# Designs tried in a protein design chat: VH-VL binders against Probable molybdenum cofactor guanylyltransferase (mobA). Part 7

Target 1, 202 residues: Probable molybdenum cofactor guanylyltransferase (mobA), of Natronomonas pharaonis (q3irt2)
Amino acid sequence: MGERTGVIVAGGQSTRMGDVDKTVVDVAGVPLVRRVANRLLAVVDHLVVNCRRDQQERLAAALEGLSPTFAVDEVPDRGPTAGIMTGLSTVETPYAAVVAADMPYLDPELLEYLFERADSHDAAVPRPEEWFEPLHAVYRPEPMAEACAEALEAADARIITPLSSLDHIVIERDAIVEHGSLRSFESVDTPEDLERARERLS

## First folded at step 19 (VH-VL)

Design o3 (from g1 with heavy chain E105Q)
Fold by OpenDDE, look of step 19:
Structure o3 (fold): chain C 202 residues (1-202), chain A 120 residues (1-120), chain B 108 residues (1-108)
Amino acid sequence: as target 1 above (202 residues)
Amino acid sequence: QVQLVQSGAEVKKPGASVKVSCKASGYSFKSYYMHWVRQAPGQGLEWMGVINPRGGWTSYAQKFQGRVTLTRDTSTSTVYMELSSLRSEDTAVYYCARGGKYELQYFDYWGQGTTVTVSS
Amino acid sequence: EIVLTQSPGTLSLSPGERATLSCRASQSVRSTYLAWYQQKPGQAPRLLIYGASSLATGIPDRFSGSGSGTDFTLTISRLEPEDFAVYYCQQYWSSPWTFGGGTKVEIK
């Protein structure tokens, strides 16, 4: 099997969590991003964390022991498309999993399946509902990074834009349920989500 | 029942290499990190390194960097620890220890230990 | 690295007595990443406590852990004959994972 990289996109603003960076908030005694990293690292060979410059120190501390490579956004607040681009630009493996930093329930088995299905394609992207989950997907780094760059140059920050330009296979709900869990896509966005996560992961 | 069964005792000369195996059973092997810890005679416990479930990511203590290699074989549910350039100070009991499920965690199950003796 | 210092080195007590073991860290350790192990001669270590205060499966409730920051404690409320052993604290937050030097609980 080829080498794999995991990319955590952590550069988003946590407006609903106040002034606290939700990516480093404790979930049952473990930083949120660390729970994501621990799961992601189970199925990859390398770990990359995309973040803002001002986040890097906190994220490094939260991920102590994992020694991830940081891919820092040159310009902050350009959205997840920019984060994906920056993260994937540092990847040297044939494929990389891209995941958001706020999904502590990501299922490594589902990611494994995505890597398998991504073979011979530019991407494998889940579609559990009517929308895609591009921040829980497997990509060829170079094509996706380039597609993101082009989208951003066109002042289109929507992730669907670069994705639509790739040879991507869609993983539908039935396959997701067969090989993983829909909980994989649940994010922690609110204090209520955080409490629910703490209860679930305790 | 979770079991970690390690290979037998080894006697090596200085400069040689040793490869210790740890066969796991009774749980989902592909879901857990595995650590290695050694203990010199009459001494405390010393962490050597960890390998992820996939087997492609490892982290070693700086003391063993360049001399230790962890590998795993999913088909046989076995993790290996190879230590090269052996020295007399490497004489110890070596343990494999199960980490967490998709988590770098404490060690809840241990192998029975493998005695490695390095002597001229 | 985070150095864990255990005290005392040896604790001599009689069955039925309370044992208090200390583990001090050179820097603050996240409490959810502190564990205690028991080791008897010729045996592998056995997990007693994880997350500083959570009792491992199958461990008697006479064992308890407490503490935060740099100071952690393992308590054995009433020593049983089988409790005489060496005890190690461990942090698994920061690399490298480190153990304390151990405390030997021996029969007085």
Scores: ipSAE 0.914, ipTM 0.954, lowest interface PAE 0.5, mean pLDDT 95
Fold by OpenDDE, fold request of step 21:
Structure o3 (fold): chain C 202 residues (1-202), chain A 120 residues (1-120), chain B 108 residues (1-108)
Amino acid sequence: as target 1 above (202 residues)
Amino acid sequence: QVQLVQSGAEVKKPGASVKVSCKASGYSFKSYYMHWVRQAPGQGLEWMGVINPRGGWTSYAQKFQGRVTLTRDTSTSTVYMELSSLRSEDTAVYYCARGGKYELQYFDYWGQGTTVTVSS
Amino acid sequence: EIVLTQSPGTLSLSPGERATLSCRASQSVRSTYLAWYQQKPGQAPRLLIYGASSLATGIPDRFSGSGSGTDFTLTISRLEPEDFAVYYCQQYWSSPWTFGGGTKVEIK
């Protein structure tokens, strides 16, 4: 089996939680990003964390012991497309899983399945409903990073833009349910989500 | 029931290598981290390293960096610990210990231990 | 690394007595990442407490853990004959995973 990298995109804004960086908020005594990292790390060989410069120290503290490589955004707040680009640009493995830092329920088995299905393609992207989950997907690093760069140069920050330019397979709902859980895509965005997560993971 | 069964006692010369196996059963092997801990005679517990469920990520104590290698074989549900350049101080009981499910956690199950004796 | 110091080194008590074991960390440890183990001669360690205060499956409730920050405590409310053993604390937050030096609980 080829080597794999996990990329956590953590540079997003936490507007719904005020001035608190939600990526390091405790969820049942564990930082949110650590919950994500633990699960991701189970199925990859290398761990990369994309973040803003101002986040790096506290993320490093939250992920102490996991020894991630940090891919820091040169320009902050350019959105997840920029984060994906930056993260994937550091990846040397043939495939990488890209996940958001706020999905504590991601299923390693689903990620494993995505890696398998991504074979010979540029990407494997879940589509649990009418929308894609590009921040829970497997990519070839170079093609996706380049596609992201092109999109950003065109002032298009939507992840769907670079994705649409790739040879990607879509993992539909039935396959997702068969090999994982729809819960994998639930994110912690609000204080209510956080409380729910604390209850679920406590 | 969860079981971790380790390979038998080893006697090695200084400078040699030893490879201890830990066969797991009774649970989803591919979902759990595995740790190795050793204990010298009459001494305390010393963490050596950890390997992730996939087997491609490891973390070692600095003391053993360059000498210890953890590997795992999913097909046989076995984890291996290889320690090279053996010294007399490496004489100890070596334990495999199951970590968390998709999480680096405490050690809830332990192997029976493997005695490794390094003597000239 | 996080150094865990256990005290006392040896605790001599009689069956039925209360045992209090201390584990002090060189730096703050998240309580959710502190464990206690019991080890009897010739046996592998056995998990007693995880997350500083959570009782492991199958462990009698006479065992309890408490503490936060740098100070953690394992308490055996009423010692049973089978409780005389060596006890280790462990942190599993940061690498390297470290154990305390152990406390031997022996019969007085």
Scores: ipSAE 0.922, ipTM 0.957, lowest interface PAE 0.4, mean pLDDT 95
Fold by ESMFold2, fold request of step 21:
Structure o3 (fold): chain C 202 residues (1-202), chain A 120 residues (1-120), chain B 108 residues (1-108)
Amino acid sequence: as target 1 above (202 residues)
Amino acid sequence: QVQLVQSGAEVKKPGASVKVSCKASGYSFKSYYMHWVRQAPGQGLEWMGVINPRGGWTSYAQKFQGRVTLTRDTSTSTVYMELSSLRSEDTAVYYCARGGKYELQYFDYWGQGTTVTVSS
Amino acid sequence: EIVLTQSPGTLSLSPGERATLSCRASQSVRSTYLAWYQQKPGQAPRLLIYGASSLATGIPDRFSGSGSGTDFTLTISRLEPEDFAVYYCQQYWSSPWTFGGGTKVEIK
């Protein structure tokens, strides 16, 4: 399998916790986004971070030494579909993982499995429960970026819409638990989640 | 149970290359970063670089950029460090060291060291 | 590059005494990205402390670490004969993962 890229989507409204940018909040001495990046780099060769322009300096500091490339959203706050499009538009590898910036339990074993299953398809997307996890998936960059662009032009910014135009495979709950952990999808959304993450990742 | 076993001592002439192996056992080889550190006689520890054994991603200290190459063979759970254009200053003990499973971090297990002597 | 400066270079003490070793970083290592290693002659380094203050597995509690940001300390509360060695600090926040120059703790 060829070289791989990991894209961290850090630029949306959901990356705030109150008035604080949660992507750089410390989790047991490590910024949240750095915990995601470290786990992603266990599987990929290149790191891309999608963000708002006002985050770039802070994210660069949090990711010092990891050599990230930044994909800055030209029009801020268009939701995760725009973030995926912007991030994947910079990717030159055949496949890329797209992960949210707030999932510090990202499971490298599961991600490896997603890359393997995506081969010969446009995407491998987990469905641990009723809903797809498009911000925890592997995509062929060009088809997915194009699908995102089409969805945004049609004023349908729902993150699931691009998948309908792709040759994608769904990784169901049984396969997820066989090849990794459901904890991979746990996010830090609330102060309580942050406290829990600090305990678990110490 | 975790073990890192390195290849034996080597004597090289200036201008040659050396390739040191580090075989890992007792843990999930592909899940942990592997670092290389050297120590010249009577001197301190010097970090050389790191490899991700799964994908092969590497990062090197600026001092060694262009002279050091880290590689791995996942079928034998072995990482390799090759240092080219050897000089007498490269005489040192070379160590492999295991980093963290999920992040680049401190080194919890070390190989026994490989002495490389560069002399005319 | 973050430069780590250790002091003193050599610490001559007797068994039973307290040893205090210092490590100063040229810039912040973001909270506590600092480790300490022990190395005896002819042996590989051994991890003692990570996260500035957390004991590694199997390390006795006479070893302790403290500090954050730029100033860090390793303390050995009561030296035992096996503690006479060289000690290195290391930062793992920013590449390259630099080491201090070492502090040799030797028998007086």
Scores: ipSAE 0.006, ipTM 0.562, lowest interface PAE 10.0, mean pLDDT 88
Fold by ESMFold2, fold request of step 21:
Formats: sequence, C-alpha cells, structure tokens
Structure o3 (fold): chain C 202 residues (1-202), chain A 120 residues (1-120), chain B 108 residues (1-108)
Amino acid sequence: as target 1 above (202 residues)
Amino acid sequence: QVQLVQSGAEVKKPGASVKVSCKASGYSFKSYYMHWVRQAPGQGLEWMGVINPRGGWTSYAQKFQGRVTLTRDTSTSTVYMELSSLRSEDTAVYYCARGGKYELQYFDYWGQGTTVTVSS
Amino acid sequence: EIVLTQSPGTLSLSPGERATLSCRASQSVRSTYLAWYQQKPGQAPRLLIYGASSLATGIPDRFSGSGSGTDFTLTISRLEPEDFAVYYCQQYWSSPWTFGGGTKVEIK
C-alpha cells in the first residue's frame, strides 16, 4: 500500500466565482478547499496544493494545521493540465491522487478504490458519464507530469491529451456506484451550488 | 450506539513506554477521525494528535512529535496511542475521542479515559 | 498555535442564576470553529455546543453559545444542580486543536 500523496488543483479560472476565489469561500463554516483537503487526508499521507501565487496566503490560512506543501504555478491560468504538471512534479510517493479544489463531497471510499485500481498502471481515471474526470483520479506522478509537460510544449492544453500516452485504466459508472458515490464528482461552480452545499454540509 | 472503550489503567517508570487502546463500536470505524487528548491531575485538556483509521494518516501536536505514535487495526476497530520516553509530567488521564465523518471537527463521543501514572 | 483563554477561572453561583462563560482566541478561529464541553469529576468531557452556537443532541436548551472570530460565550440561562462542573472551549480550525484552560462553575 505504501505512502500516498494527494494533490489539490486550486489554481485557474474554474476556481473563481466572479471576482471571488471560491476555494476559500466558507461552506457551512469551513473553507471549500479545506473540506476537500479533510476528505483527501483520509486516504493520503501528504498534501500538495497547486495554486496561483495570489492565492497562496489565503490557502495557507484556510489549510492551517494540515501541513500542506504548495506547488505554485510559474505562469498562472494555463489551465488544469499545467496545474496537474506543477502539482505532480513535487510528489515523491509512487502514486498521487489529483482532485479539484471545488468538490466538497469527495468520497474517500472511491479514492481508496482508485488507488487500488491504479496499481501496476500509470493512472486510474473515472468516467462517471460522458467525460473522463482527470481532476478526480490517481496517477503515477512522473509519467503523468511528463505527459502534461509534452502536451503543453506542443501548445495542446487539453486535459485529456496526456492520458493518451499513459497506461491508464478507466473506472466506468457502474464500478463508481458500486465502490462509492457519484456525489464525489459534484462541484461548487455557481452561487446556487454553494447554497446547496451549505445546506447539505450544515 | 457509539461506544469507545479504552484499555485499563497503567503504572510505568520514567523512560518506559505505554500503549493505550481504544476499541470503537456502533459506527463505521473507517469513516471517522479519532483524536487523543490527555488531562493531567487537576489540569485542563490537551490535544495530542489525530489519526484517520482508513489510511492511517496522522497529525501530532508539536509538543508530542517524536514521542507519540497513533496506529490502528481496522480488523478489530481499534486505535492505539503509544507514548515513549515517559516522564512524571506524562501522568494523566488519556482519552480517545471521535471526530467528524471525513472531517476534522469537534469531538462528539469520548472514551472513558485511561489513567497512566509515571512514578519513580 | 491558537491559544484559548477562558474567563473567569472560577464562577461561584447559586442554582437558578444565569452563568456567562467567556472564551477568547489569540487569533481568529475562522468565524465559528468553536466547541464547548462540560466535564464532571471522574468523567470524560461531554459535547455541549459546536459551531459556536449549535446545540448538541440531548443537551438541554438552557445551554446556548454565541460569538464569532475571537470572542465566544457559553450561557446557562438557569443553573440546575447538575450544571456545576468545569467547562472547556475548544477550537477546531487549526492544528493543534487547542482547549481553553477551563471555567469551574461551583455552587456559592
């Protein structure tokens, strides 16, 4: 089973709600990113947070006491492929979970299953419906970071492109519901999502 | 019905180690953080550390770093607290306390406490 | 580390009186990450209040909590004989999860 790392991708445009950095917005008294970190730490030994430079102080405050390591993007807002690369480049464990900062229902049972299925492969990536969930997956850090770097140098920032060069296993919807909850992928993107999360997690 | 049952009282000499068990029942053991708190005679409560029993992740108060180790056995739903290099100041009642489901939160259930006496 | 300072150290009151216990944090505990516990001699602590103001299950409504940020209050509207105990506040925002030094509520 060995040591595990969890990487929270907190930088980029999808972490904003208008002019507000949603990663530090309170959900029933707990910052959004802290809810994600708490659930991730149920499965991993080390916490890495990828972010923009302008977020670091706020994220450090939101995650006080959890001992995160910060992986700051040199060039901000290059999309999630860059965030994954930067985060995974700091990882020294054989496998790392990579999760978005806006999923307060992150399911530790499902993550555990993903770590188990990733064994002997480069990645375990869920596909709960039409699209892969690269920001809710387990990766072997070096191969994935290299694939991300290559995609970015080729000016292809699509998050799915790195997977095409990896030995990855896909976790389909039926396995997801058997081993966890589809709510694990539910994100907070709008004020309505935020209010719903506040009600559910209060 | 949630219960946390701790092992019995212990008397130790300075320099020894102690290992206190906390057996959980009546809930999903792997889904809740478990904390350890101690209380010296006539004094207040002092947080020592936390473990998530699913993956074994731990975090300790700096004061105890290097002396305390939290472990678990998921097959018996038991958390263990081991404190090494004991000294007279470690004489206290040691409690396990259940935290939040998947969340680091307040403590809703407490074990009965285990008295550890360190005397020379 | 967030230090919690409780006052007074001892509160001497008669049954039926209103008790007001204070807990002050050395830095913000992020709005409402504060809990209150009651402890009687020889017993483990018992959760009273979480989230600064939310009453725990099974706790009588004469207990209430208020406050935000750095200043928090536990109130017992009418002391009953079973309420004479030591009360602790605890913050759960930042590790280490620190407790206040306690307020002993004793019969006058």
Scores: ipSAE 0.012, ipTM 0.615, lowest interface PAE 8.5, mean pLDDT 88

Design o6 (from g1 with heavy chain R54K Y102W)
Fold by ESMFold2, last read:
Structure o6 (fold): chain C 202 residues (1-202), chain A 120 residues (1-120), chain B 108 residues (1-108)
Amino acid sequence: as target 1 above (202 residues)
Amino acid sequence: QVQLVQSGAEVKKPGASVKVSCKASGYSFKSYYMHWVRQAPGQGLEWMGVINPKGGWTSYAQKFQGRVTLTRDTSTSTVYMELSSLRSEDTAVYYCARGGKWELEYFDYWGQGTTVTVSS
Amino acid sequence: EIVLTQSPGTLSLSPGERATLSCRASQSVRSTYLAWYQQKPGQAPRLLIYGASSLATGIPDRFSGSGSGTDFTLTISRLEPEDFAVYYCQQYWSSPWTFGGGTKVEIK
C-alpha cells in the first residue's frame, strides 16, 4: 500500500572475492549490484545503497540511471549488522527490504510476499533451510536499526542477534516455494559461482 | 504472441499535451520494464524513459524530465506516456518497447508506433 | 551521456556481399552492454544482437556482433534482399539509453 524502500548492503567483507569488489563485477554485461537493484526496483519506490566510502564512485557508476541514495559506513568493515543499521537509518518509509548485493537472482514476487507478511510486525525474515536470511528480509526501519545498534554496543556482531528483540515473523521453506523461488537466496561467493551466474543470466 | 498495441495517431497544437497508450498482451505484464522511445521524421531513435509496471517506479531522460509522465494500469495491462507543453520539435513517432524481465536492458519487442504531429 | 557514433552513414552493397557496420562509444559501455536493431521503412525496430555478440531469438546466423568497451561491429556475412534497411546500435549501460545515428544499408 504505502511507499517502500529497498536497501542494498554492499559494504563489508561479504562483497569481496579475494581482493576484488564483486559488487561491480560484470555478470553477462551487467554489474552484480545492478542486477540486484533492477530486481529490487520492481517492488520498491526508493533505492538506498549501504557501502564503504571507497566503493561509492564505482557503485554510483554501476547504478547510473537508477537514482540511488548512499548510506556510507563511517567505520568500514564492521559486518552486516552495521551495514543494516546504517542503511535503515536513512529510510523514511514504513517498511524496507534489506538485501545483499550478491544475490543476482533476487525474486521480486517473493519480496512482494515478504512486504505483505511484514505488515503489523517489525520484520518478515525467510528461513529457506537451516539459517535465517536477514539480508533478504523486510523490516520496520526504526526498530531494526535500534536492535542493530544495541547488538553492536554489546559487542555482539552476529546478524541474527537483532531479530531476538523484534516482533518478527518467519517465512518457512514451503511458503517461500509457494510465493517465489529458492534461487532468490543464491549468492555469488566464488569464481565458480560467478561463472555459473554469467551462464545463467546471459 | 507477445504484442504491444499502441493508440492511434494524434495531431496537436503547440502547448498542448498528448497521452499515448500501449497495451501489452502475451506475457506477464508486471514482470517486464517498459520503455518509451521516439523517432522524429528522418531522424534516429531517442530514449525517453522507463516504467516498472508492477510498482510504478519511473526514470526519465533529463531532457524530458518535468514534461513526460509514465503511468500504468495493471488491470488492463496498459502503460501510458503523457508529454506536456508540446513543441514542433516533438513531432515524432513514439514507441513503447519491452525491456528484460526484471532487468533494465535492451528492447526485445516494440509497439507499432504512434505518430504525434505538432503543428500550426 | 554516452554518444554512439555509427559509420558509415550509408553502405551501398549488392545481395550476397558482406556488410560491416561500426559503432563507437564516447565512453565505455561497460564491457558489452550494447545492442543492434534493424529498422525498415514504416516499421518499428527489430532486435538483432544483444550483449554485443548474442543473437536475439529468431535472428539468422548471417548476423553477428563483436566488440567490447567502445568499439563494436555488426557483420552480415551474406546480404539477403530483406537485409536492406537501417541499422542502429544502442547502449543500455548508462541513462539516458542512447542510440547511434544509424547506418543505411542500400542496394548498389
Scores: ipSAE 0.042, ipTM 0.638, lowest interface PAE 6.9, mean pLDDT 88
Fold by ESMFold2, look of step 19:
Structure o6 (fold): chain C 202 residues (1-202), chain A 120 residues (1-120), chain B 108 residues (1-108)
Amino acid sequence: as target 1 above (202 residues)
Amino acid sequence: QVQLVQSGAEVKKPGASVKVSCKASGYSFKSYYMHWVRQAPGQGLEWMGVINPKGGWTSYAQKFQGRVTLTRDTSTSTVYMELSSLRSEDTAVYYCARGGKWELEYFDYWGQGTTVTVSS
Amino acid sequence: EIVLTQSPGTLSLSPGERATLSCRASQSVRSTYLAWYQQKPGQAPRLLIYGASSLATGIPDRFSGSGSGTDFTLTISRLEPEDFAVYYCQQYWSSPWTFGGGTKVEIK
């Protein structure tokens, strides 16, 4: 009953930095996705990794010893809405965190707060700045997966569309800063970001 | 400042179970992984498993899978290690050891150890 | 499972001498996922070195570590009386986390 699942969305465009799959690139000797997984496992009981088929072997190696369940996209590169749907479809716990694979500063205290705030709702979604962070949020798996499926069926794969059909609460910047850190949303997107992360996490 | 205090020595018969406690103080209990390591008399160190006290996630060495259970009580900052179906070769000193802050790393602080003797 | 082999098994030296302890991994520990511990009789292990070469808090500068991949070394530049103990290496790259068999540093 009290169990939680964490879903890492590792497939799609956000996982590439130029010609390389950044999810398995080392950040101070630890694969990027493993840094995310370690922090996620501080809050959840089960780990699910959504990915493309061609990533599975590399991700399994990077996550050795953490016993992830893989949720592989049948059709690759359909964007984050498809990745969320695929990942959440495997979840058996009442709530799941959904996080991107490129956020090595993921804040377990903020995630804990998101789980608490999601209770009795379908989702708790941060808005640290102008836009929602749907790949740093907590969802009720079935309603969110269904909303994603409906959006994809309607040929509208925008990540914000599923949220509009859910009973969701928005976690504003002030609450984020009070219960965690804005660093939680920092991603590794460029070689400069990678080098900065290596310095910060070494 | 950081302190891990374990429960006292145990004497058990083969087939029994033992439950060892490890009470943490002087740091943020929920932010650090906790590992268990044992050392048979005159022998080296053997890793058994790890628990995250915040979420309760665990991982065990294959050798102990199915016999060891790690649990925690966040209200008392205590981790428990239960080992079942004891055999004479389980006679050892059992240590809790603090791992990394939200990272699965080396062990910077250790409990004093709990001697478990399994006598036939 | 990554097996760590320490050598020598016993190192007999006098105070003031340099001690060199070796640890060899059966597989790469991804550069530097290696730690060293000191253990005295009746006591828990004590962390000395992490990341192959980083000195743990409160550990004297006479301890140093080096190596990468599969071959690692712990050096004690000038042995003090309190340094006569057993030393273990440990890898923390791949589960299960494994330890070497130990090197006993004893007084000659």
Scores: ipSAE 0.027, ipTM 0.609, lowest interface PAE 7.4, mean pLDDT 88
Fold by OpenDDE, last read:
Structure o6 (fold): chain C 202 residues (1-202), chain A 120 residues (1-120), chain B 108 residues (1-108)
Amino acid sequence: as target 1 above (202 residues)
Amino acid sequence: QVQLVQSGAEVKKPGASVKVSCKASGYSFKSYYMHWVRQAPGQGLEWMGVINPKGGWTSYAQKFQGRVTLTRDTSTSTVYMELSSLRSEDTAVYYCARGGKWELEYFDYWGQGTTVTVSS
Amino acid sequence: EIVLTQSPGTLSLSPGERATLSCRASQSVRSTYLAWYQQKPGQAPRLLIYGASSLATGIPDRFSGSGSGTDFTLTISRLEPEDFAVYYCQQYWSSPWTFGGGTKVEIK
């Protein structure tokens, strides 16, 4: 297997959890981001964490022992496109998995499948329903980072813009279910989500 | 049932290298982290390092940095621990230990151990 | 690194007695990342407790773990002859993974 990198996009404000950084909130006794990182790390060779400057210390503590490389946003709160760009810009492997920090049910088997399907393409992106899951996808770092940069320069922060410019293969619902689980895309955004996660993972 | 079967005892000279194997069976090999722990005669347990399921990510104790290399072969369900520049102090029983599934966790299964003796 | 100090070094007891083993950490350890192992002479360690208080599969319920922060305890409610061995605590939260020095439970 080729060398791979995992990129966790942990930036962004938790608008629905008050002033608490949800990425480090305990889910059944484990920081949310650490659950994501542990599983992601199972199928990659390197770990990158994209975050804001003010998050870095907390995230470093939460991820102690995993030796992640931090890709800090120069300008905070520019959206996920900026986070992806910043994270992928530090990647030197042929492919990288990009995942959001708030999906504790991440399935390494699904990611493994995405890496396999991404071969010879710029990206492999799941589409479990009507929409894509670009924060649960595999990318060639350079093309995607450049596409993100161009989109941002054009004042377009939508992920669909850079994605549409790439040679990407779509992983449909049936394939997702065959090689993973739809719950892989469930995020923890609210206190209610957090409680559900604690119940599921306890 | 889960089994971790390690290679046989080794006798080495100072300065030499040793490579111990750990063959896994009875579970999804590609899904679990694997750790290595050693125990000098009459001493406690000492963690050496860990390798991820994919086999491309490793973490080593600082004491062994530069001397230890962990690798794994999915086709044979085997993990290897190579220790170079052997010293008399490296005389110990070396264990492989299964970590968590997809996650870094505790060690639930252990190999039988491999005795490595370093002597002139 | 997180240093784990076990006490006592040796515990001499008779079958049927209660054994209490201590593991103190140099800094706080998340309870979900503390384990206990048993090792008999000439054998590999065996997992007893994980997550500070969860009993591993196949382990008798006379074994129990408790504690949080920097203080953890392994309890054997009623010692059986086969329980005389060395016990190690371990943290797997912070790198490097570290073990305690061990407590030897020997027959009086």
Scores: ipSAE 0.898, ipTM 0.951, lowest interface PAE 0.5, mean pLDDT 95
Fold by OpenDDE, fold request of step 21:
Structure o6 (fold): chain C 202 residues (1-202), chain A 120 residues (1-120), chain B 108 residues (1-108)
Amino acid sequence: as target 1 above (202 residues)
Amino acid sequence: QVQLVQSGAEVKKPGASVKVSCKASGYSFKSYYMHWVRQAPGQGLEWMGVINPKGGWTSYAQKFQGRVTLTRDTSTSTVYMELSSLRSEDTAVYYCARGGKWELEYFDYWGQGTTVTVSS
Amino acid sequence: EIVLTQSPGTLSLSPGERATLSCRASQSVRSTYLAWYQQKPGQAPRLLIYGASSLATGIPDRFSGSGSGTDFTLTISRLEPEDFAVYYCQQYWSSPWTFGGGTKVEIK
């Protein structure tokens, strides 16, 4: 297998989950981001965490022992596209898995499958339903980072914009279910989600 | 039945290198972290390092940085620990220990240990 | 690094007695990441407790773990002859994955 990097996008939480940073909230005694990192780290060679400057210290504490490389956003609150760009810009491996910091059910086997399917393409992106899961996808770092940069320069922060410009393969629902679980894409965004996660992971 | 079977005892001279193997069976090898822990005669346990399931990510104790290398061969379900620039203080029993499925966790299964003796 | 200090160094007891082993951390350790191991002479360590208080598979319930923060305890409610061994605590929260110095439980 080729060398891989895992990129956790944590800075975008402020845009998706509100003003409260829940990346380090305990889920059954483990910080949320650490659950994500643990699973991601299982299938990669390097770990990168994208975050805001103000998050770095507490994320470092939550990920103590994993020693990730932090890719700090130059400008905060530019959304996940900016986070992906920043994270991937630090990656030197041929491919990187990009995952959100709030998906505690991340399936390493599904990630393995995505890496396999990404071969010879710029990206492998799941589409479990009508929408893509770009924050649970595998990318060539340079093409995706560049695409993100271009999108941001055009004042388009939607992830679909850079993704659409890439040679990407879509991993449909059936393949996802065959090689992983749809639960992989569930995020913890609400107190109810958190409680459910605690129940499921305890 | 989970088993970790390590290679046999080694006798080395100072300055040499030793490579110990740990062959795993009875579980999904590709899903678990593997740790290495050593124990000098009459001493306690000392963590050396860990390698992730994929085999590309490692973390070493500061004490062994630059001297220890962990590698993993999925095809043979074997993890290797190589320690270079051996010194007398490296005389110890070296253990591999399974350390969590898809996560860094406790060590639930251990190899039988490999005695490495470093002497002139 | 997190230094784990175990006490006492040696605990001399008779079969049937209660054993209480302490593990003190130099800094706070999440209880989810504290383990206890047993090691008998000439053998590899064996996991007893994980997550500070969870009994490992196959371990008799006379073993129990408790504690949080910096203070953790392993208790053997009634010592059996096979329980005389060295016990180690370990934290696996932060690198390095440090062990305590061990407590030897020996027969009086």
Scores: ipSAE 0.900, ipTM 0.951, lowest interface PAE 0.5, mean pLDDT 95

